# VHH binders against q9p7q7r1507to1629, part 14

Target 1, 123 residues: q9p7q7r1507to1629
Amino acid sequence: SVLLAEDNIINIKVISRYLERIGVKFKVTMDGLQCVEEWKREKPNFYSLILMDLQMPVMDGYQACNEIRKYELENDYPKVPIVALSANALPHVVLSCKDSGFDSYLAKPITLQHLSLIISGIL
Below, E stands for the ipSAE of ESMFold2; O stands for the ipSAE of OpenDDE; V2 stands for 0.75 times the mean of E and O plus 0.25 times the DockQ between their complexes.

## First folded at step 8 (VHH; framework vhh_8ghr_2)

Design b4 (at its last look DockQ between E and O 0.37; V2 from the best seeds 0.00; counts 0 for: pae E 8.5 > 2, grease 25.8 > 24.2, SAP .692 > .668)
Fold by OpenDDE, look of step 8:
Structure b4 (fold): chain B 123 residues (1-123), chain A 124 residues (1-124)
Amino acid sequence: as target 1 above (123 residues)
Amino acid sequence: EVQLVESGGGLVQPGGSLRLSCAASGFTFSSSYWIGWVRRAPGKGEELVARIDPSGGYTYYADSVKGRFTISADISKNTAYLQMNSLRVEDTAVYYCARESLDVYSFEYGMDVWGQGTLVTVSS
C-alpha cells in the first residue's frame, strides 16, 4: 500500500488517478501530522511507500519524514521508502530532503511515467 | 559516447527572438531522463531556466522566463529546443543544455551530461 501526504486537492486527484491506473492500494492524508499518525497506526511494512509533499499545513514534509525516521529507530521498525513531492529539483531542496531522511524525490507536476518508474522500482 | 550539443545562440536586440537547439547523441529520450536548460550570466550563478520530460510532456519554467520562453522536445530527432521571445538584456548568458537522470534503484538524481554551452547576447 502507498501512503500519500498532499494538501492540494488537484494534486490529490491527479496522483490518485495515476495510482489507480498503476493498480496499487493507497490512502490519502492532508498534512504531515496526519501522515505520521496514519503510518504509526498501522503495522510495520503495511505501507511500502510514502509519497510526501514538502509544503503542507500543520506539519510540513521535512518534519514528517524526520518523525518517521526517529520512530523507526526507536521501535526497530524497517525503513519505509519516502519520496518527496517537490515543486522543483534545485540542489538545496535535494540536500534538505536528504538531511531529513528522504530516499528520493519527484518534481511537480507529477507524471504517470515517473511515478510508475519509482513504484516499479520499490514495489 | 553520450553528449549534448547546443546551437542557435547569438546577438539579438531587446524584444527579439531566438531559438536554441540541443542535440543528444549516445542515448535516447526516455522517461528516465529530463532535459533542462541552465544559464549562467556574467558574475552570477547558474539558473535553471526550463526543463521538460520528453516522454510525458511535463514542463517547468523559472519565474523569470514564464510567458516568454517555451521548451519542447522532438523524440524523433532526439533534440530539445528553447524558444526565447521578448528577450531582455538580463537574459544575456551562456545557455547550457543538461540531461537530468534519475536512478530508481539507487534514487540517485543529477544533471549528469552537459553541453558546451551557447552564448546569447541581448543588446541594443
Scores: ipSAE 0.023, ipTM 0.276, lowest interface PAE 6.9, mean pLDDT 89
Fold by ESMFold2, look of step 8:
Structure b4 (fold): chain B 123 residues (1-123), chain A 124 residues (1-124)
Amino acid sequence: as target 1 above (123 residues)
Amino acid sequence: EVQLVESGGGLVQPGGSLRLSCAASGFTFSSSYWIGWVRRAPGKGEELVARIDPSGGYTYYADSVKGRFTISADISKNTAYLQMNSLRVEDTAVYYCARESLDVYSFEYGMDVWGQGTLVTVSS
């Protein structure tokens, strides 16, 4: 199952349609805090992938990723794959994602081809 | 040799227009490569201004330039363009053309080929 954290309704609709075409089950959360809470609510391996927008209200994607990674260390949990979603492909953004604990990075606009490749390589 | 060459920069008055060109050589525009325009203003960091998928026509614009700038590509000339209208003093920067490349398995997505830059100065 895939967990999507995205606050923009248009982006949610596009990404959801792509996930449906790929044939994976998913759940949507609207900010970083909801994403962390939803991930904690389920069993450690229930979500196989988190797609996490970097800019969200309440808790941004960098903070959410850091929180998940800390929780995994504290509880000796396996690392869940977390893929950053960003409108910005600049080198400093990529480095910031790596430093925050993301496993990979997708630049917006997200295409079905790019999303399919990420999911195939992880799931 | 893979290269990007920018042209079209210069001095313009506020409210004016410029058209930047980015000629590519050593690779062909395709769905595997996107072209972006990045600017660096004096004393400031990099800002991604616009990007395009030359084969698919999809575009992105930073909020700071939406409605004023238009990115386009001519695959037959292997060239991307940035039409800049209603220029403001804060648009003053060196504008770079860059190629985006994606490696979905190694987290090596980013801009791997950069041009030399073209200066745009917006001043009275």
Scores: ipSAE 0.012, ipTM 0.350, lowest interface PAE 8.5, mean pLDDT 83
ESMFold2 (binder alone), look of step 8: mean pLDDT 80; pTM 0.806

Design b5 (at its last look DockQ between E and O 0.09; V2 from the best seeds 0.00; counts 0 for: pae O 12.7 > 2, placed apart)
Fold by OpenDDE, look of step 8:
Structure b5 (fold): chain B 123 residues (1-123), chain A 124 residues (1-124)
Amino acid sequence: as target 1 above (123 residues)
Amino acid sequence: EVQLVESGGGLVQPGGSLRLSCAASGFTFSSSYYIGWVRRAPGKGEELVARIDPSGGYTYYADSVKGRFTISADISKNTAYLQMNSLRVEDTAVYYCARESLDITSFEYGMDVWGQGTLVTVSS
């Protein structure tokens, strides 16, 4: 299953459509806090991938990723792949993602082909 | 070939310090893996001493070593370290470096790569 953290309704619709076409089950959360709590609620390997928008209300993607990584270490959880959904692919954003513990990133707008490559490489 | 090689073990007096190194080859430190130090003392089971996410630097420590041990990673050298200060007799053990990963295809997880271990002996 894939966990999608995204607050933009249009992006949610687009990404959800792509995930459906790929044939992957998924759940949507609309901010970083909800994402972390949803992930914590399930067993460690329930979600095989998290797609996380960087810019969200309440808690942004960087914070959410940090919380997940911290929680994994503290509770002997396996690492879940986390892919950042970024508004751009600027070097400083890429580095920030890496420093926050993201495994990869996708620049918006998200395409089916790019998403398929990421999921295919992970799953 | 994927490999971890420990070094830095030896004999030290109580209160002394040692720095262990774990050099990785065949793979690159990334957010896909945790690197951990696991020790096995005579007559005791394995204990996870410390763990680090090399990509983000997040760390975990066993209560028994908190405040005394520091785990770190140098991605540029593909090497992890365990700085051990204020060593105690009970820290005597073989210390293993291990890679922890999740295979999301098989849903298998755990320490999938181990070094040969390095002996740390704390004795007066």
Scores: ipSAE 0.000, ipTM 0.192, lowest interface PAE 12.7, mean pLDDT 90
Fold by ESMFold2, look of step 8:
Structure b5 (fold): chain B 123 residues (1-123), chain A 124 residues (1-124)
Amino acid sequence: as target 1 above (123 residues)
Amino acid sequence: EVQLVESGGGLVQPGGSLRLSCAASGFTFSSSYYIGWVRRAPGKGEELVARIDPSGGYTYYADSVKGRFTISADISKNTAYLQMNSLRVEDTAVYYCARESLDITSFEYGMDVWGQGTLVTVSS
């Protein structure tokens, strides 16, 4: 299953349509706190990928990623792949994603081709 | 050698126009890269102004320039352009052309190639 954290309704619809076409199960959360709580609620490896928007209310994507990585270290859990979704690829954004523990970075708008590559486990 | 070289900057009055060029060498425009224009105004951070898929129809514009700036690419000349109309004093900045790698199979994706910048000054 894929966990999507995105607060923009239009982006949710677009990404959800792509995930449906790829044929994977997914769940949507609308902020970073919901994302962290949903990920913690399920057993390790239940979610094979987290797609995490960087700018969200309550808890942003950087904070959410940090919390997940910290929890994994504290509990000796395997690292879940976390992909940042961002409006731009400026160097400071890319560096901030790496520093927060993201595995990769994908610029919006997301294409079906790029999403398929990530899900195929190419990362 | 992979390079981007900007040109076309200069001094222009408010309301005027400029066209910036970004000539690429050492790689060919393709669906694996976006080409973007990033500006750095005095005392400000970097702002992505516009972005294009040079092999396709996708473009992006920052809200601050939408309707005034137009990005384009000429594959045969391996060159991207930024047409800047209705310029304002707030558009004064060094404008950089950048390549955004979309190869998500490595840690090398993101803006990986930068030009040296071209200065645009909008002043009376």
Scores: ipSAE 0.017, ipTM 0.429, lowest interface PAE 7.8, mean pLDDT 84
ESMFold2 (binder alone), look of step 8: mean pLDDT 80; pTM 0.801

## First folded at step 9 (VHH)

Design d1r (framework vhh_7z1x_3; at its last look DockQ between E and O 0.11; V2 from the best seeds 0.00; counts 0 for: pae E 15.6 > 2, grease 25.9 > 24.2, placed apart)
Fold by OpenDDE, look of step 9:
Structure d1r (fold): chain B 123 residues (1-123), chain A 123 residues (1-123)
Amino acid sequence: as target 1 above (123 residues)
Amino acid sequence: QVQLVETGGGLVQPGGSLRLSCTASGFTFSSYAMNWVRQAPGKGLEWLSRIDPSGGYTRYADSVKGRFTISRDNAKNTLYLQMNSLQPDDTAVYFCARESIDTYSFEYGFDYWGQGTQVTVSS
């Protein structure tokens, strides 16, 4: 299953459509805090991938990713792949994602082809 | 469109000096680390020097350390390479390259190159 964290309704619709076409089950959360809470609610390895927008209300993607990584270490959980979603792909932004614990980065607009490649490589 | 244009190459005698310039356009120059690389006849690409976006940090290959100096003027969107004490084995095509990070692996690379400028050191 894939966990999507995205606050933009249009982006949610687009990414959901892509995930459906790829044939993977998924759940949607609308901010970083909801994403972390949803992930914690399930058993380890329940989610095989998290797609996380960087810019969200309440808690942004950087904070959410960091919280997940801390929780994994504290509880000896397996590391879940987390892919950052962002409006740009500037090197300093990508590096910030790496430092926050992201495994990969997708620049918006998200394409079905690129998303398929990421999922096929992770799942 | 992103464009890099090297200038300043030419023929010099051993022990001579040359200053290369790389003019950037089509992107926010000050946001990217820049590099100089060269390719000698029949040889592969050789990395020479790197400068971070601010210009505060520089690195050099051992082959050019103490002889070459990299610098940048972000207001002019220009990268420089001051080459002193030139030797015949410095003969090569010199390229400026924009540094990038692979969004999947977070590995550093180069995404845009200039056309190159020929430097020939000969008596």
Scores: ipSAE 0.039, ipTM 0.453, lowest interface PAE 2.8, mean pLDDT 92
Fold by ESMFold2, look of step 9:
Structure d1r (fold): chain B 123 residues (1-123), chain A 123 residues (1-123)
Amino acid sequence: as target 1 above (123 residues)
Amino acid sequence: QVQLVETGGGLVQPGGSLRLSCTASGFTFSSYAMNWVRQAPGKGLEWLSRIDPSGGYTRYADSVKGRFTISRDNAKNTLYLQMNSLQPDDTAVYFCARESIDTYSFEYGFDYWGQGTQVTVSS
């Protein structure tokens, strides 16, 4: 199952449609706090991948990723793959993602081909 | 000019091994993450592996994990793919791809590709 954290309705609709066409189960959350809470609610390895936008209300993607990684360490959980959704790939953004614990990032605009490739690389 | 040249492909029997090389020129090789991607006959692109600019982090598609090893030698401007336990469904054209520093997308952010090298696995 895939967990999507994205607050932009247009992006949610597009990414959700792509995930449906790929044939994977997924759930959508609208901010970083919802994402962390939903991930914690399920047992380890329930979600195979988290797609997380960096800019979200309440709790942004950097904070959410940090919280998940801390929780995994404190509970000796396996690391879930977390992919950042980023509007730009400037070196400081890439470094900030790595420092926050993201495994990779996907530059916008997101296409079915790119999303399929990322999911294939994890599955 | 930026150039990527794959070598090391050929005909191999099932269970055999091949080592692919990708020689880079025309850019600062050590500044870029590098990827291997393949295309089987009549199929789309399949991402296989990624290595960070430093060589410290590697990732693999599940289809090749445990059998393929990506590595790089930044002093020689060369990317490698060691392929072991080859099977007929590994038959494909194999490409090395340079990841753009302004994107992190595997397919969408690849700004330069080699011409590819054919790998054929058959009895």
Scores: ipSAE 0.000, ipTM 0.102, lowest interface PAE 15.6, mean pLDDT 82
ESMFold2 (binder alone), look of step 9: mean pLDDT 89; pTM 0.897

Design d2r (framework vhh_7xy4_2; at its last look DockQ between E and O 0.03; V2 from the best seeds 0.00; counts 0 for: pae E 17.3 > 2, grease 26.1 > 24.2, placed apart)
Fold by OpenDDE, look of step 9:
Structure d2r (fold): chain B 123 residues (1-123), chain A 123 residues (1-123)
Amino acid sequence: as target 1 above (123 residues)
Amino acid sequence: QLQLVESGGGLVQPGGSLRLSCAASGFTFSSYAMAWVRQPHGKGLEYIARIDPSGGYTRYSDSVKGRFTISRDNAKNTLYLQMNSLKPEDTAMYYCARESIDTYSFEYGFDYKGQGTQVTVSS
């Protein structure tokens, strides 16, 4: 299953459509806090991939990713792959994602092809 | 269009010095880390020096450490490489390169380099 954290309705619709076409089950959360809580609610390895927008209300993607990584370490959980979604592809943003614990980065607009490649390599 | 134009290369004797320059245009120079790479004839590209966007942090390959100095002037959109104590082994085509980060692996690289300037060290 894939966990999607995205607050933009249009992006949710687009990515959801892609995930459906790829044939993977997924759940949508609307901010970083919801994403973290949803991920914690399930057993380890329930989610095989988290797609996380960087800019969200309440808790942004950087914070959410960091929280997940801390929780994984504290509980000896396996690492869930987390892919950052962002409109900004500048090197410093990519580096910030790395520092926050992201495994990969997808620049918006998200394409079916690129998403398929990421998912096929993980799932 | 993005451009990187190197200059300052030439023929020097062992122990001599050269100062390379790289004029950048077509992008926000101050937002990117920059690098110098070189390619000896018949060999692959070698990373030799990197400088962060601010110029406050530099790193060097072991082959040039202590002899070469990378610097930048963001107001002039120019990258420099001061090369001292030159050796015959330093003979190569030298390229100015704009640093990039692989969004999948987060590995450092470069997405653009100039036409290069030839440096020849020979007695």
Scores: ipSAE 0.139, ipTM 0.593, lowest interface PAE 1.6, mean pLDDT 93
Fold by ESMFold2, look of step 9:
Structure d2r (fold): chain B 123 residues (1-123), chain A 123 residues (1-123)
Amino acid sequence: as target 1 above (123 residues)
Amino acid sequence: QLQLVESGGGLVQPGGSLRLSCAASGFTFSSYAMAWVRQPHGKGLEYIARIDPSGGYTRYSDSVKGRFTISRDNAKNTLYLQMNSLKPEDTAMYYCARESIDTYSFEYGFDYKGQGTQVTVSS
């Protein structure tokens, strides 16, 4: 199953339609805190992939990723694949994602082809 | 007039290497993500590599990861694909493609491709 963390309703609709067309199960959360709590609520490996927007209210994507990685280390859990979603591909943004523990980066606008490639390599 | 012209294909032995080039004209090359796709005879298109407009971020399909390298030279409006450790299953028509930007589109992820260059891997 895929966990989507995205606060923009238009982006949620677009990405959800892409995920439906790809044929994967997914759940939507609308901020980083909801994402971390939902991921913790399920057993390890329930979510095969987290798609996480970097800019969200309450807890941003960098903070959420750090919390997940910290929790995994503290509990000796396997690392869940986390892919950052961002409005731009600026190099400092991508380096910050790598430093925060993201596995990959997907620049907006997100295409069905690129999302399919990410999912095919993980799911 | 938009053009994408592939070159560098040919016949090569298994384990060999080829370098493909794609000359772009008629659009602002540096503004677009670019891709290589291939079509084995009698099969559909396979999306194999993508590079962002700046050249800083790349993605590969699992079938070519570690063997192929996509690159671009924005000053020369040219896209490249270095193919190493070629296998018979890499035999296909290879196309240079411009990635489409359409956040609400459910169509395949590029809007233009060239005429292609044939790569044949056989002993």
Scores: ipSAE 0.000, ipTM 0.113, lowest interface PAE 17.3, mean pLDDT 82
ESMFold2 (binder alone), look of step 9: mean pLDDT 85; pTM 0.858

Design d3r (framework vhh_8pnl_2; at its last look DockQ between E and O 0.03; V2 from the best seeds 0.00; counts 0 for: pae E 16.1 > 2, unsure alone 62.4 < 65, grease 29 > 24.2, placed apart)
Fold by OpenDDE, look of step 9:
Structure d3r (fold): chain B 123 residues (1-123), chain A 122 residues (1-122)
Amino acid sequence: as target 1 above (123 residues)
Amino acid sequence: QGQLVESGGGLVQPGGSLRLSCADAGFTFSSYAMAWYRQAPGKERELVARIDSGGYTRYADFVKGRFTISRDNAKSTLYLQMNSLKPEDTAMYYCARESIDTYSFEYGFDYWGQGTRVTVSA
C-alpha cells in the first residue's frame, strides 16, 4: 500500500488517478501530521511507500519525514521509502530533502511514467 | 531514484546545432554514470553517448565528433551539445542514469525521462 500526503485537491486527484492505473492500493492524508499518525497506526511494512508533498499545512513534509525516521529508529522499525513531491527540483531543495531523510525526489507536475518508475523500483 | 527531465529539443536545419539538457532530481547525481539515448520512428532505441562518474566519455559510431556529452554535478544536470546535425539525427532523445538492480545486482540504465524531440529538416 502507498500513503499519499498532499493538501492540494487537484494534485490528490491526479496522483490518485495514476496510482489506480498502476494498480496499487493507497490512502490519502492532507498534512504531515495526519500522514505520520496514519503511518504509526498501522503495523510496520503495512505501507511500502510514502509520497509526501513538501508544502503542507499543520506539518510540512520535511517535519513529517523527520518524525517518521525518528520513530523508526526508536522502535527498530524497517525503513519505509519516502519520496518527496515538490514544485521544483532546485539543488538546495533536493539536499534539504536528503538531510530530512527522504529516499527520493519527484518534481511536479508528477507524471505517470515517473511515478511508475519509482513504484516499480520499490514495490 | 530520481526524476529525469529532458529539454532543449526543437526544429533545426541540416548543419545546425542544439544543446540538450537533462535535470536529475535525485540525491546522488555525481555518483552515477549518465547517458543519452535516441529513438527514431520505427527504429530501436540506441545509445548516443555515455559519461561515467569520473567524466570519461564514449560515443556511438554515428556521432563522429559531432556531439559532446558533459555533466555539471553542482547542478545535477547532463548535457548533449549537438553540432553539424543531419536529417538522420531526427529522433526523440532520452537521458538515463545508471542503476543497479537490487535483486540481480546487474548494472543498467534506468529512470528515463519523457524525452525531448529533435527534428532536423531543410
Scores: ipSAE 0.014, ipTM 0.224, lowest interface PAE 8.5, mean pLDDT 89
Fold by ESMFold2, look of step 9:
Structure d3r (fold): chain B 123 residues (1-123), chain A 122 residues (1-122)
Amino acid sequence: as target 1 above (123 residues)
Amino acid sequence: QGQLVESGGGLVQPGGSLRLSCADAGFTFSSYAMAWYRQAPGKERELVARIDSGGYTRYADFVKGRFTISRDNAKSTLYLQMNSLKPEDTAMYYCARESIDTYSFEYGFDYWGQGTRVTVSA
């Protein structure tokens, strides 16, 4: 199952439609804290991919990713693939994503083709 | 086919200033992150400063407080204002485009200029 963390309703609808067309099960959370809590609530490997927007209220995507990686290390869990969703691909943004523990990066606007390729390569 | 052309190098006394320019002939300048690198004799090329398409800058530790990178997208020109120059700043200075493979976070350079020499006399 895929876990989507995105606070923008329009983006949620677009990405959800793409995930439905790809044929994967998914759940939506609307901030980084909800994302971390939902991921912790399930058994390891229940979510096979996290799509994480970088800018979210309460807890941003950088913080959320770091919290997940810390939890995995502390509990000797396998690393879940986490893909950053961002408005741009600026080098400092990409570096911050790498430093926070993201596996990949997908610039907005997100296309069905790119999302499908990411999912096919991970799932 | 475009190329990056550096200029503004020269001989300067310690404590002096130079302003380097890098003109983009035939590129989509505004779409790329740009950087200045330098290479002293017998040493490896090293990052001096970088600026992304949105204007965010980063400087090597040896540079902070002395150099300022900037860009003028209307003129397709990258600049490096170099103040308080030291003899150890003596090097060839190169303008470069940086690129990233988004899905693998690979960092690289896909195009370089010919360089402009900066010499700071001892």
Scores: ipSAE 0.000, ipTM 0.137, lowest interface PAE 16.1, mean pLDDT 79
ESMFold2 (binder alone), look of step 9: mean pLDDT 77; pTM 0.779

Design d4 (framework vhh_8ghr_2; at its last look DockQ between E and O 0.16; V2 from the best seeds 0.00; counts 0 for: pae E 13.0 > 2, grease 25.3 > 24.2, placed apart)
Fold by ESMFold2, look of step 9:
Structure d4 (fold): chain B 123 residues (1-123), chain A 124 residues (1-124)
Amino acid sequence: as target 1 above (123 residues)
Amino acid sequence: EVQLVESGGGLVQPGGSLRLSCAASGFTFSSSYAIGWVRRAPGKGEELVARIDPSGGYTRYADSVKGRFTISADISKNTAYLQMNSLRVEDTAVYYCARESIDTYSFEYKFDYWGQGTLVTVSS
C-alpha cells in the first residue's frame, strides 16, 4: 500500500487519480505529522512506498522523513522507500532531500509516466 | 551513442533575441526523459535555466529568466529549443543542453548526457 502525504487538495486529486490508474492501494494524509503517525500505526511492511510533499503544515516533509528514519533505526525496522514531491529540482533542494533520508524525488507537476516508473521500480 | 548538439549561440545586443536548438540523437524524446538548458558564466556555478518534459509539455524556468525565455520541443524533429528574448548582459554564458533521466534507486533526476555547449554573448 502507498502512503501519500500532501496538503494541497488539487494535488491530492491528481495524484490519487494516477495511483488508481496504476492500480495500487493508497491512503492520504495531509501533513507530515499525520504521515509519521499513520506509518507508525501500521506494521513495518504495510506501506511499501511513501510519497511525501516537502512543504506541508505542522511538520514538513524533511522533518517527517527524518523522524521515520530515526524510528526505523531505533526499532531495527526495514527502510521504507520515501519519495519526495518537490516544486523544483535545484541542486541544493536535491541535496537536502538526500541528507534527510529520501530515496528519490519527483518534481511537480507530477506526471503519470514518472509516478508509474517510480512505483514499478520499487514495487 | 547518445548525442546532444546545441546551435544558435552568438553575439547579440542587450534587448535582442536568440533561439537555441538542441538536436538529439541516439534516443527519442519520450516520457522517460526531460530536456534541460543549463548555463555557466565564467566564475559562476551552473544554473538550470529551463526544463521541459517533451511528452507532457510541462515546463519550468529559473526565476532569473521567467517571462523572457521559452523552452519548447518538437518530438517529430527530436529537437528542443530555447527562445531567449529581452536578453541582458547577465545572460552571457555557455548554454548546455542536457538530458535528465530518473534513477529509481537514488533521490534525484540527474543529467546523464550533455551537449558541448553554445556560447551566448550579450554585449554592446
Scores: ipSAE 0.000, ipTM 0.136, lowest interface PAE 13.0, mean pLDDT 82
Fold by OpenDDE, look of step 9:
Structure d4 (fold): chain B 123 residues (1-123), chain A 124 residues (1-124)
Amino acid sequence: as target 1 above (123 residues)
Amino acid sequence: EVQLVESGGGLVQPGGSLRLSCAASGFTFSSSYAIGWVRRAPGKGEELVARIDPSGGYTRYADSVKGRFTISADISKNTAYLQMNSLRVEDTAVYYCARESIDTYSFEYKFDYWGQGTLVTVSS
């Protein structure tokens, strides 16, 4: 199952469509805090992938990712793959994602091909 | 054709300063790439000394040079610099500038273009 954190309705629709076409189950959260809470609510390994937008209200993707990683360490959880979704591919942004604990980075607009590639490599 | 040309190397005493330049051509300093200074000391492997994103000016340094070296870039000149202060004997190396590309999917760093290097010798 995939957990999507995205606050933009259009992006949610697009990514949801792609996930449906790929044939994976998924749940949508609309900010980093909701994403973290949803992830914590489920058992380890319930979500096999998190797609996380970097810019979200309440809690951004960087904070959410960092919190997930801390929780994993504190509870001896296996690491869930987390893919950053961003509007650009600036080097410092990519590095910030890496430092925050992301496993991969997808620049928007998200394509079915790129998403399929990421999912096929992770799942 | 992408080219990087280093200059400014030479002999300097411990505690001295030196400023290296890296003139880039064939591409413009932008958000697409970072510039790194990589050094190779005799008998040692490569060490990334410093890197900069010319667009934005974001910098990173190796712990071994923090507080002593400063990397900068002049977009108008398409040139990167490495100001080296408080030089030590262990800073002796051939210094290369390289264009860095980051794989966004794997976060792996790749230096796809290198200069020929400039020798920096720190000796009393």
Scores: ipSAE 0.281, ipTM 0.644, lowest interface PAE 1.5, mean pLDDT 93
ESMFold2 (binder alone), look of step 9: mean pLDDT 80; pTM 0.808

